# Designs tried in a protein design chat: VHH binders against o26223. Part 302

Target 1, 191 residues: o26223
Amino acid sequence: MKLLWTSQHIKVTVHIDGKVSKMDVLEAIKTRRSIRKYQDREVPEELIDKILDAAMCGPSAVDERPWHFIVVRNREMLEKIPEVHPYGAMVKDAPVAIIVCCDSSLEKIPGFWVQDCSIASQNILLAAHSLGLGAVWTGVYPLEDRVEGIRRLFSIPEHVIPFSVIPLGYPAENPGTRDLFDPDRIHLEKW
Key: E = the ipSAE of ESMFold2; O = the ipSAE of OpenDDE; V2 = 0.75 times the mean of E and O plus 0.25 times the DockQ between their complexes.

## First folded at step 19 (VHH)

Design YC22 (framework vhh_7nfr_2; at its last look DockQ between E and O 0.70; V2 from the best seeds 0.00; counts 0 for: pae E 3.7 > 2)
Fold by OpenDDE, look of step 19:
Order: C-alpha cells, then sequence, then structure tokens
Structure YC22 (fold): chain B 191 residues (1-191), chain A 124 residues (1-124)
C-alpha cells in the first residue's frame, strides 16, 4: 500500500475540547506525555502520513537515514505484539502502531543508527501529540527477546533491526503535565 | 537469586492426570517466557511446552500436543503444566525452565535457569 504522501505543510492542529489549536514546538515537547489508553476511534491515514513525514525529518549520521517503518492496523497483529513485548500491553488497545526499524545495510557509520532511530521515534511522539493523538515509546532494541519476537512476528529480515513499537490513538487518559527541569543536571563550562 | 521449584509430580496410572507447578522467585516472572522440559531415564532432554509472557501464546511438542496444557499465573509467579491422558512414555523428570533472551528458544542453552525437577511416573 503506497502511502500517498502529499507534501502539504503540516499545520499541526490539536483538538482540545473540540477546538483546533496550533501547538508550537516547545509546547509539544513540554506537554507531551506517554499515553497508554486510547479511545475506540480510528486514526485517519492522513495523520499517520504526517507523523511519518515528521519521523523522517530528523537528522541522522552522515544523512544515512537508516529507518524503516511498519504501520500496523491489523487487529490480530496488534493483539499479538504484547506476547513478544512484555511492556507492550497497551498496543492491543491501540488502533494503530508504528514499528521503527533500522536497515543495517543503510548504516554508514557503525552504531549511530540507534541515535537515528531514537530521533525518528521521538519525532513520532511529538508529531502525534501535536496532532491530538496519544502515543508511547515501547523499547524493543537492545533487548534481544523483544527484538527477536518482533522480528519473527512481522517476518523482518535479519539485516533489519526492530527498534521501537509505538502505539497511537486518540487519548483516553490525561496524565497531566510534569516539570522535569533540573538545574543540578546543568554544568557550566565543565563538570 | 533466581529460583525455580517444581512440584506436583508423582505416580499415576495410564490415562490419568497430573498438574505440575513451578514456583518462581528472584526475577520478574511476567517478563520472561517459560518452558517445560523433561528427561526420561537414559534419554536426552526433551522440550515439552513453552508459554509467552501473558500466556497468549503457547506451543507444544508433538508428543504432548492435545494432552498437555501449559499455563501461568503472573500474580502468583507460578508456571503450570496440566497433563491429561498420561502415557507410560510420559515418565520423566519434568523441569521448569526460564528463558534468557530468546522468546523462541531453539536450543536448551537459551534457558538460563532450571528447577530441580519433579518426577512423573506413569505406570500400571
Amino acid sequence: as target 1 above (191 residues)
Amino acid sequence: QVQLQESGGGLVQPGGSLRLSCAASGFTFWEKWMSWVRQAPGEGREWVSTISYSGGWTDYADSVKGRFTIARDNVKNTLYLLMDSLKSDDTAVYYCAKHKYSAFPETFDEFDYWGQGTQVTVSS
């Protein structure tokens, strides 16, 4: 299924209480929370496209862009993910999940793919939040049991490494905001 | 320290039933796949059954398929093996085994901890 990616300028509108509001980047970052409960509501393909577009806009080592994305909407497959991912219980309740993978054949510098895929994963979370969706990063790599489980479940080739599973949906919870600023973690000029 | 303790073995007649239990401690039980492996006297180890984290996925050796049921209680940290329609060939020491890193083990080396085993004897 060729996702028809129309390059339209993504006006990120967050529906809060029926009002569409534009969320700026700092607001998205500061207010994002992991969402593990979802409404019984489908996520439009257009939103997934926007999210994936954002996922591919992050930097990568020497522009290697090693990421691949599996979009999972099949109910049976979503329900199977928790069986190979012990912290993926919420995936079965999500209308869609994105599996972020690395194609090792695209790697130009060894080891940086983890950073690349992390950036992609975070962009997915931020984009989702900015669009009024909830998501959570469930780590797959580097835990071998999860990596192998996801690999087998989705018939992922050996040269491709599943990195994260990110369920998405309209939020059915509101965890609130957190103040995570810690000045003790800031060092000036030297440690 | 990881501990696995099997129980529930015994002497049973052919066609009988047993329920084995494995009490697990020293690790987060629900984070690991679990398996049963058995060894008959003078024979090698034989994989019997495997169960996923939540129990939604199970697999069985052909020799026990349709007769044995693997289950788990993640609140009680206990693995079970329900054995029905027991045969003489089911006579063995049954071991509870913890998966190390592989959800789908291919070799016995992929189990990092074993119980002491419980003896199951099927005899008329």
Scores: ipSAE 0.033, ipTM 0.548, lowest interface PAE 2.9, mean pLDDT 90
Fold by ESMFold2, look of step 19:
Structure YC22 (fold): chain B 191 residues (1-191), chain A 124 residues (1-124)
Amino acid sequence: as target 1 above (191 residues)
Amino acid sequence: QVQLQESGGGLVQPGGSLRLSCAASGFTFWEKWMSWVRQAPGEGREWVSTISYSGGWTDYADSVKGRFTIARDNVKNTLYLLMDSLKSDDTAVYYCAKHKYSAFPETFDEFDYWGQGTQVTVSS
């Protein structure tokens, strides 16, 4: 792995033997921000594959792994998502979006699919960030109007529940890092 | 308390025009899909048109395509139906309807609230 310095404000990573520089996991967690502005630049399928691999590495209740993912690149479909999701306006500007779904026929413990799909969704955000992409989680479940809107738009069957829509792309904004640690939220031994 | 109040109906000659309004209150209007539905005397209800919350996605019944335009003003919380080239078959009570879902409706049970309607009569 070689890191080439072209200037004080630019970093360039050079791949050697298919290896790439990797971000420390704590750094990824602390520096990930919701990104709603994207460059006019295609996201390679290889990166989407890596992100979805990471999504499926999450734990799930009794290993039920109830998640399914719809990868959306079609411009017509991306432009329609904001019409069924009032807070999804940035999706029309993204080169790609991932819809995280639960297949309820895979549930082994009722209702824990929400935690399972939340874990998969967060892993998507962290993996995208570690690969130099920006993403944002837009909520679908538990809002019935959005759930049904997304289901009908993508012909998702009745037993499958759309959970989140995650647009992603190379970022065109930098909102900066936040320090959100609050020691008053920590309780030793009991509340 | 959701309230939908239609207005703008009346008697018109064939080929005439009308503009229906629906004043909405008691919910966040700009987050909801809206529709117009009509009912002719002695007939069942007929879906007329649907508009997405932003107005960017609309659809119409075949019977009114090219003649009717659905629109909304999210600042004034008002839904509109602009009717042109009216025919006797358009005679009906026109209802403003609020969607449960952000989707084109598959059944009338997907409208959770209705106005009282406004009469449109096209008299030859």
Scores: ipSAE 0.338, ipTM 0.727, lowest interface PAE 3.7, mean pLDDT 90
ESMFold2 (binder alone), look of step 19: mean pLDDT 83; pTM 0.838

Design YC23 (framework vhh_7nfr_2; at its last look DockQ between E and O 0.77; V2 from the best seeds 0.00; counts 0 for: pae E 4.5 > 2)
Fold by ESMFold2, look of step 19:
Structure YC23 (fold): chain B 191 residues (1-191), chain A 124 residues (1-124)
Amino acid sequence: as target 1 above (191 residues)
Amino acid sequence: QVQLQESGGGLVQPGGSLRLSCAASGFTFWEKWMSWVRQAPGEGREWVSGISYSGGWTDYADSVKGRFTIARDNVKNTLYLLMDSLKSDDTAVYYCAKHKYSAYPETFDEFDYWGQGTQVTVSS
């Protein structure tokens, strides 16, 4: 792993599996797209470990770190997710999915776990992108029927709340970049 | 206003076949799990069969396995129960029921809407 910084720009150079990758943090944020089509190619455990390390680097309310992650590679289970999660149809085609969960026993400030798990989920997306993978965040919480469906499918205990399902793999599509900046959303000093 | 309207019940001889239908309205049918539940005269309710929103998961009570088939048509918003090899013990009012959760129910409280029922009578 090799890291580079400049005063005008932040660049991260990463040496992974005999290759060097270089992606500015702003570039990663601006170029990440939701990827729903994946190559028939296994994702190495090493990359999943790096992605989950990144997920756990996120800030959390009073450092409560309420997150837990379920890594799903079993084909039968990946194929069952769309049966309880109708907007997760692409999960059956992914080589791996990560379920982001909240352990409510770790909450220190009630209700902030949603922000905490959202941060972890976004870090998963950015880390996957920086490693040459594609991913998409599919929402489970707060839809009660999907929350309970996922909980029962994976034997998740009552005090643990499934938040999101994130399928990922090497991308088999390129939807291109978007220009989403909207100055009308910016308010100076007041609404 | 959620509405479930069963039809297709009637009188049939033992060994016969019958097809029940349930027309659904007032909710997004293709996003919900559905079940059939029956109640024989003087008895409690019995879960018969359930089906996932896509139809990819189905399950049956032991009493009907191999004889009944649950199906759905998400374009027509209709749930079906195909009943073969009917026995006198199958005599009951059959209800269409909407699940609260995307899972097989553990209690009858996990159904939030019920149809009015359709009578199936197997004469013997």
Scores: ipSAE 0.266, ipTM 0.678, lowest interface PAE 4.5, mean pLDDT 90
Fold by OpenDDE, look of step 19:
Structure YC23 (fold): chain B 191 residues (1-191), chain A 124 residues (1-124)
Amino acid sequence: as target 1 above (191 residues)
Amino acid sequence: QVQLQESGGGLVQPGGSLRLSCAASGFTFWEKWMSWVRQAPGEGREWVSGISYSGGWTDYADSVKGRFTIARDNVKNTLYLLMDSLKSDDTAVYYCAKHKYSAYPETFDEFDYWGQGTQVTVSS
């Protein structure tokens, strides 16, 4: 009896009582989608704090933890981001965005900061999803036009590198889940 | 290969109008900031106007502010400069320039590609 995986619409039942239903880690990973439409609803600071806490829990090379985070709630600034990020159109519709940056002065091993900031960015996405928010990773680094655009817009020092812009909000879309498992990408013992 | 081709220049009388066009190819046009830069004979280059992706941000040199309008058609991959109330001191070769960065240019080195230019002559 092949259990027909009925596409249970995970009704994120936002329980009225403010208790954010906690997702299992595998559930969060498998069901996460990029969300680019948001409700006209503010994200509580408490949720942002939890997301940032999660962002800082990832591993980094020799524990260098080079990441910094700019939390942007200012409407004017959110509206300006799309002008310096060509794929950041949704940012103007989000109640908040997190800009993940690397402080190069904290880097201990050259080049690993990209991995470190990637892990931080992914943790932001997963945490957001687990908390009933939608988010999307908009890449900044390594494209110099975007890096410099974001840098100048936010007056980011030269030794600090903008890495990603992640808008966040309560989702106003449900793109569904995807099965992305590909056995052809798995090699046993050798290529 | 990146190509920028200006057109629309010519001879006009003071107070006249021109519309310059820059046809862009070889890159994703809508992903880049664009500017117009001009150079008069015997003079240095002068930044004239710049525009962001969607045209949400535009800026002008003080010398042309209120007279010139920069615009773009991202479907046609074309940059425009509408020049009204032209003056003799507007006489120059006008260049279309692609930005390296998504920001207002601070130096001319922040342009990575230039067109060949189009001559604008304002003379009575």
Scores: ipSAE 0.815, ipTM 0.913, lowest interface PAE 0.6, mean pLDDT 92
ESMFold2 (binder alone), look of step 19: mean pLDDT 80; pTM 0.819

Design YC24 (framework vhh_7nfr_2; at its last look DockQ between E and O 0.82; V2 from the best seeds 0.00; counts 0 for: pae E 4.1 > 2)
Fold by ESMFold2, look of step 19:
Structure YC24 (fold): chain B 191 residues (1-191), chain A 124 residues (1-124)
Amino acid sequence: as target 1 above (191 residues)
Amino acid sequence: QVQLQESGGGLVQPGGSLRLSCAASGFTFWEKWMSWVRQAPGEGREWVSGISYSGGWTDYADSVKGRFTIARDNVKNTLYLLMDSLKSDDTAVYYCAKHKYSALPETFDEFDYWGQGTQVTVSS
């Protein structure tokens, strides 16, 4: 939780390969791919801080900001996640994972926390990508089995709902760019 | 419909070994945690052992730790319990049980399906 900002802006510059890296937001969105293979390379805490800062910049229903994040680096815990999440096998190979959670006591309008945490999760993916990392969103909610498994593994309180598990690291694969634009999904003025 | 069918029970002498099997159908076996639970005559149920969906995480009741081994075959949809160094106190009906959650159970209400059980009798 080293992300607390003050009214006095603290400049943070991320150095990648000895120079400041910049990626256009539209390029980040279009080129981000789910990455499930990672290099055996640590992800600096500074990059995780930037990613979580980005996660918390997302809009939320009536500004409720219901999200909480668990940063997992412990190998034993990372190896246990796949045992409670059958589609999270790649987590054991990641240097770090972020668990996105909803604190239901922060909800101001019931049920919109799903959208809120989805936005935070997507921001994590985009921020990771812009920093040269690869990530993938593995779904937890609404699958009761996974929700309870993750909750017990990380001692998450009953009023807090684990939403997603996002392993991340420097990518060891390149799935390439996709052209997914489909004009048939666009409706003018009505369905 | 979920079906769990235990087999492999029988009469064995103290110090002996026995292998139980549980054939599973009607659900996606490799996505679910499984357990063995036993019930001796005149006693309540006792959780014996549990295993994660992949088999990478196993746990055992203190009473059987070091003597019993839980295993699964996700291709054949079968759960196993290899019981070694059997004692008279291991005499019970052994049930195969399906977890509701991907977690070690805290109560027996967390098993949503049970087999019919197989009798294990350890007698001298």
Scores: ipSAE 0.300, ipTM 0.706, lowest interface PAE 4.1, mean pLDDT 90
Fold by OpenDDE, look of step 19:
Structure YC24 (fold): chain B 191 residues (1-191), chain A 124 residues (1-124)
Amino acid sequence: as target 1 above (191 residues)
Amino acid sequence: QVQLQESGGGLVQPGGSLRLSCAASGFTFWEKWMSWVRQAPGEGREWVSGISYSGGWTDYADSVKGRFTIARDNVKNTLYLLMDSLKSDDTAVYYCAKHKYSALPETFDEFDYWGQGTQVTVSS
């Protein structure tokens, strides 16, 4: 079944356990898990485009939209990422990774780019999940060793800050769902 | 507190071999790139070899390439330098150094911690 991409509504049909299912927003959020094992299967460019479209739909401070995305499919580069990211071992097993970056020259208000890129990264995860892919957020910023490692590996200019590395692929694991609701974290009117 | 302690240095004849060790503590060793740097008497510091956190990426100075092997044991928190076919010009104090970045160093300021060094003397 062809995923119909309409400019107004993302209708995603995903195969979950052999069944075609439509996933709404709350379902996507609640059922998303970090996936670190992937099938030996290529991710179509169309899906990456949809994911990147979603990544760019998040809000940003004063609409600064400082994000850039490096799409990595090159096998050699995917294999090198774990060498500069200690917690990026799964990247070498993924058919594709997205590196979310901030162009600091686009920042209008200092510091909000972290929120902007976080939103973009989360949208990548949700979109991927909605499309039947697995992904995981591997943090780069604010750890200087990782930031500089990724920067040098991909020849990222100094004014651009690598923020996250997100490997994607068809899931080869099913971690199940979690209930993370904690009423103790909710405060009414005041702390 | 970060600590790096080198050992294994000594006096050897030309053509001999040594194995240096660097015991690391005070940080998560397996998360960091490490290097060996040496300094001969009256000379400047010379980068010798570097290794990624997993050991999957290694590099060497041209002067030691093919003769030295850098390795690490992340369970033991230990960095190694296997030195074969030693030459008189390999005589130096050898330092273990922790990287600031997950990359090979471009300058010596990209190391944030150094050991005290171990003396290697190659002489007939």
Scores: ipSAE 0.832, ipTM 0.920, lowest interface PAE 0.5, mean pLDDT 92
ESMFold2 (binder alone), look of step 19: mean pLDDT 83; pTM 0.834

Design YC25 (framework vhh_7nfr_2; at its last look DockQ between E and O 0.83; V2 from the best seeds 0.00; counts 0 for: pae E 8.3 > 2)
Fold by OpenDDE, look of step 19:
Structure YC25 (fold): chain B 191 residues (1-191), chain A 124 residues (1-124)
Amino acid sequence: as target 1 above (191 residues)
Amino acid sequence: QVQLQESGGGLVQPGGSLRLSCAASGFTFWEKWMSWVRQAPGEGREWVSGISYSGGWTDYADSVKGRFTIARDNVKNTLYLLMDSLKSDDTAVYYCAKHKYSAEPETFDEFDYWGQGTQVTVSS
């Protein structure tokens, strides 16, 4: 069932065609890793829908919600992304990528769109991980050469700014867990 | 500091071949698209060829298509231009140019650094 993308509500029909990991939020955050190797396995549309739903649930400045998402499954286009994104080599091996963009015309307060799109991007990563997928955040903005490359490649209008490219797939690597807690980065009451 | 240094130019007869090199330093070479641009005496600049990060994209001006080949060695930080079947009208100073954007160049303003150039003269 093709999720009818109505402008306001993504109806996620959950066809459980994959291992859905039931992680609590802290587990998802703590165990998430960047995944750059993927299985030769398609990602169901239902999972992408769930991920995009999560991406749109984050806060934004004055609820401006400036984000747009390009879902890329076309093999030719996926293979072209590394040519305009030097750190996007893994994209060509992914079954799908999400490009997070900002529509500047939706911005209400200048500059906060970066935070908004960052939150959306992180939610994509967490959601993907919780669903048993691997993903990695490849930064586009603020590097002008990458922004323009992605813009031209996907014919993105000038008022829309590509922010990140996130390849997704079933993981073909397990990089392990990290302990990143650093008490030296915590200051009480004052610096 | 970004540096681009061309070499390999010289005098050749029509039908001859040359290989130009551009040694790049001062930036991460493999992160940038590169092009060759030439300028003949009394003429404007002419884009010759361009190449993406890994060479997945290459393109050529119609005037050199089928005769010239652009290549790069990202380990050596070197850009190449193989020129075959050279013609008298290929006589020019050839410049290595760094792209500002990861895209096919549309204007010369999209190059942020240039080499000093190397002279190529094709004459009988």
Scores: ipSAE 0.204, ipTM 0.625, lowest interface PAE 1.9, mean pLDDT 90
Fold by ESMFold2, look of step 19:
Structure YC25 (fold): chain B 191 residues (1-191), chain A 124 residues (1-124)
Amino acid sequence: as target 1 above (191 residues)
Amino acid sequence: QVQLQESGGGLVQPGGSLRLSCAASGFTFWEKWMSWVRQAPGEGREWVSGISYSGGWTDYADSVKGRFTIARDNVKNTLYLLMDSLKSDDTAVYYCAKHKYSAEPETFDEFDYWGQGTQVTVSS
């Protein structure tokens, strides 16, 4: 971590040494669960900033970084999302949601934006978990009904593609961990 | 296979009321936004009202706001339009229409199925 010394070095040091997680990375990956019930408790903007910083750390095809993020806190807007996204009912109960989008004008290689935005979406889930938050990825793309519904609700321009809606908040449930390792999915040398 | 069947039209005096119904089949009704659209003789189509999956969102054309109420019954697969304070200007064929998208329509091409319509006539 790089440390900068100024009369206001705490502010600059926080930006340079911006680690926001105490959790081991393998622990975070193994223990993250989809959380669909949230406490009635605000999520500080600082935590959202850290989550989005983590989202943007993901690799992308030829470093194209096609992602944009819409942060939704307005209660009325959160309540409207389920009306255009029928399996996103839990969004109305979340204090905040992040919409992951692709700006197609940033694509350098066609079609890989889906992988890029998937990586950003998963990083949001892991970062939220490491900060004591729960989240769930609700799919938007490639379902045209959902894509158009979200685009129109948030005035997203035609060249921008909403990919996922991720409600998050302090968890009001604990589903526990699972052991999902399946050695039959592993093929040595060939299929 | 998608079928939309309107009913409940008829002759009404100005200031009267009607309830239109639209029986829907051949698709998963509760997953789709629905609208009413009307067409007066010699005029183009006019979007009247729309309703979301659950009925949590509704909207109305300015010409009918405050007088018409859209509703749906997802158990009976039926869309309704309660029409109050009817005026001569409300005379039209009323169509039940299924949305392609879960959004307010921008063009009539965003309705993929239509009923055959029911005539509403407001006469003095």
Scores: ipSAE 0.020, ipTM 0.488, lowest interface PAE 8.3, mean pLDDT 88
ESMFold2 (binder alone), look of step 19: mean pLDDT 80; pTM 0.813

Design YC26 (framework vhh_7nfr_2; at its last look DockQ between E and O 0.90; V2 from the best seeds 0.00; counts 0 for: pae E 6.7 > 2)
Fold by ESMFold2, look of step 19:
Structure YC26 (fold): chain B 191 residues (1-191), chain A 124 residues (1-124)
Amino acid sequence: as target 1 above (191 residues)
Amino acid sequence: QVQLQESGGGLVQPGGSLRLSCAASGFTFWEKWMSWVRQAPGEGREWVSGISYSGGWTDYADSVKGRFTIARDNVKNTLYLLMDSLKSDDTAVYYCAKHKYSATPETFDEFDYWGQGTQVTVSS
């Protein structure tokens, strides 16, 4: 094991055949891009486990943790998603997709599940990026036709609300980074 | 304003064929699932066939499987029903219906817009 030191934070780098690395959190946030083209390459279950672990680390309203995740690897099911999601064409080409859902029976504060599942969804994107994968959040909720389409396709019960479909895989495109900082969006003390 | 206009109905002998058309306007046709629904005299409505927005998914009622073909042209905003081997039991008013959801309908309330219908009469 080789330990590397930085000025404020410790990164643990293990250089055994190059299998383990760590990305700074600000770097991950700034460099993550929506990836819609994927290599024909399997994503190891270990990486999906790490991504879902990260998803569940997000805060939630009164710790309600309303999220559930459906991991879809079956080719036939991935190919059917574009038929119920008109803007989800790239899902058929992904090796795996994660469907983020809310179990409404776990809600403790009505309506905050949207924020909770948004946080989990963003954590999936960041974790995937840090592991060398590309992903994109395709919106399901609040679009009623998509919500019902996904629910019926995956036999999701009525009290469970599909929130997002996130295809992911090793990237086959590089859209580059963007400089989106806009000081005019920052208001000090009042609007 | 959503508009659905069926055409192509008529009188035909048993074993004959018809092609129904439904011209759609007032919404983004290629983003919506569509169906044909029929109502025979003195009977309730019967779902006949449905098609996903791209045409990659289609399904048919058991009563018409193998005889009817649903199709769509997303450039012309038109839904079709190709009807072969017609039987007297196919006599009905045929309606073009727009799905509320991108899913197989479970009730007729899941169609939010309907055409006025076109009469198909199969008689000897």
Scores: ipSAE 0.088, ipTM 0.574, lowest interface PAE 6.7, mean pLDDT 89
Fold by OpenDDE, look of step 19:
Structure YC26 (fold): chain B 191 residues (1-191), chain A 124 residues (1-124)
Amino acid sequence: as target 1 above (191 residues)
Amino acid sequence: QVQLQESGGGLVQPGGSLRLSCAASGFTFWEKWMSWVRQAPGEGREWVSGISYSGGWTDYADSVKGRFTIARDNVKNTLYLLMDSLKSDDTAVYYCAKHKYSATPETFDEFDYWGQGTQVTVSS
């Protein structure tokens, strides 16, 4: 099923307590939390498209854009992911998951694909949050056991590296907000 | 240091039962797939059974299917092999093996650690 990308400007509408609100970028970043519990509610394809659009808007080394995305809605496959990812238990409860992958053949500078796919993954999380969805980044790379597990499960070719698995859904939990600012991590001019 | 220590082997009569145990240490046991592999005298290694980290996936060689049951206790860091209806051809050294990957092993090099093995002898 080819995701028909409609170029419509992403109006971020967040339903908070039944109200539609716009979330600015700083709010999205500061209020985002990992969500591991989901409602029994389907995520519209339109939202996934918007999320994937956002995922592809991040920078990449020399604009290599090495990322590929597997959108998983099949219930059987979602239920299998936890068997190959020991920290992916919540995936079976999600209506959809996105697997972020790197096509190594697209890499122009060695090693930067990790940064590229990280940016894409983070954009997925932020976009999801801004759209009123919950998501969590479950790391696959660089752990070989998970990489190969996901690879085999989804028949991913050798030149493509699974990087992350991100389940998404309407949140069934509210973990609250955190203040993570630490001035001790800021160094001026020198260490 | 990763350690795998098998126990529970012994001499049994045909039709008998044994329970093998493998005590694991030196790694996060519940994060890893595990298998049993056996080697009979003068024979090559034979994969026997495998289990996912949660136990949600199990698989068996055709030779033991319906007779053996693989299980694990992630709190005790222990892998088990319940062997029922034992046959003479089940006689072998049984090894506990740690998977490199969260997948069914395709080759024996997909195991990164092995136990010392425990002898199982089925004889009348």
Scores: ipSAE 0.776, ipTM 0.894, lowest interface PAE 0.6, mean pLDDT 92
ESMFold2 (binder alone), look of step 19: mean pLDDT 83; pTM 0.837

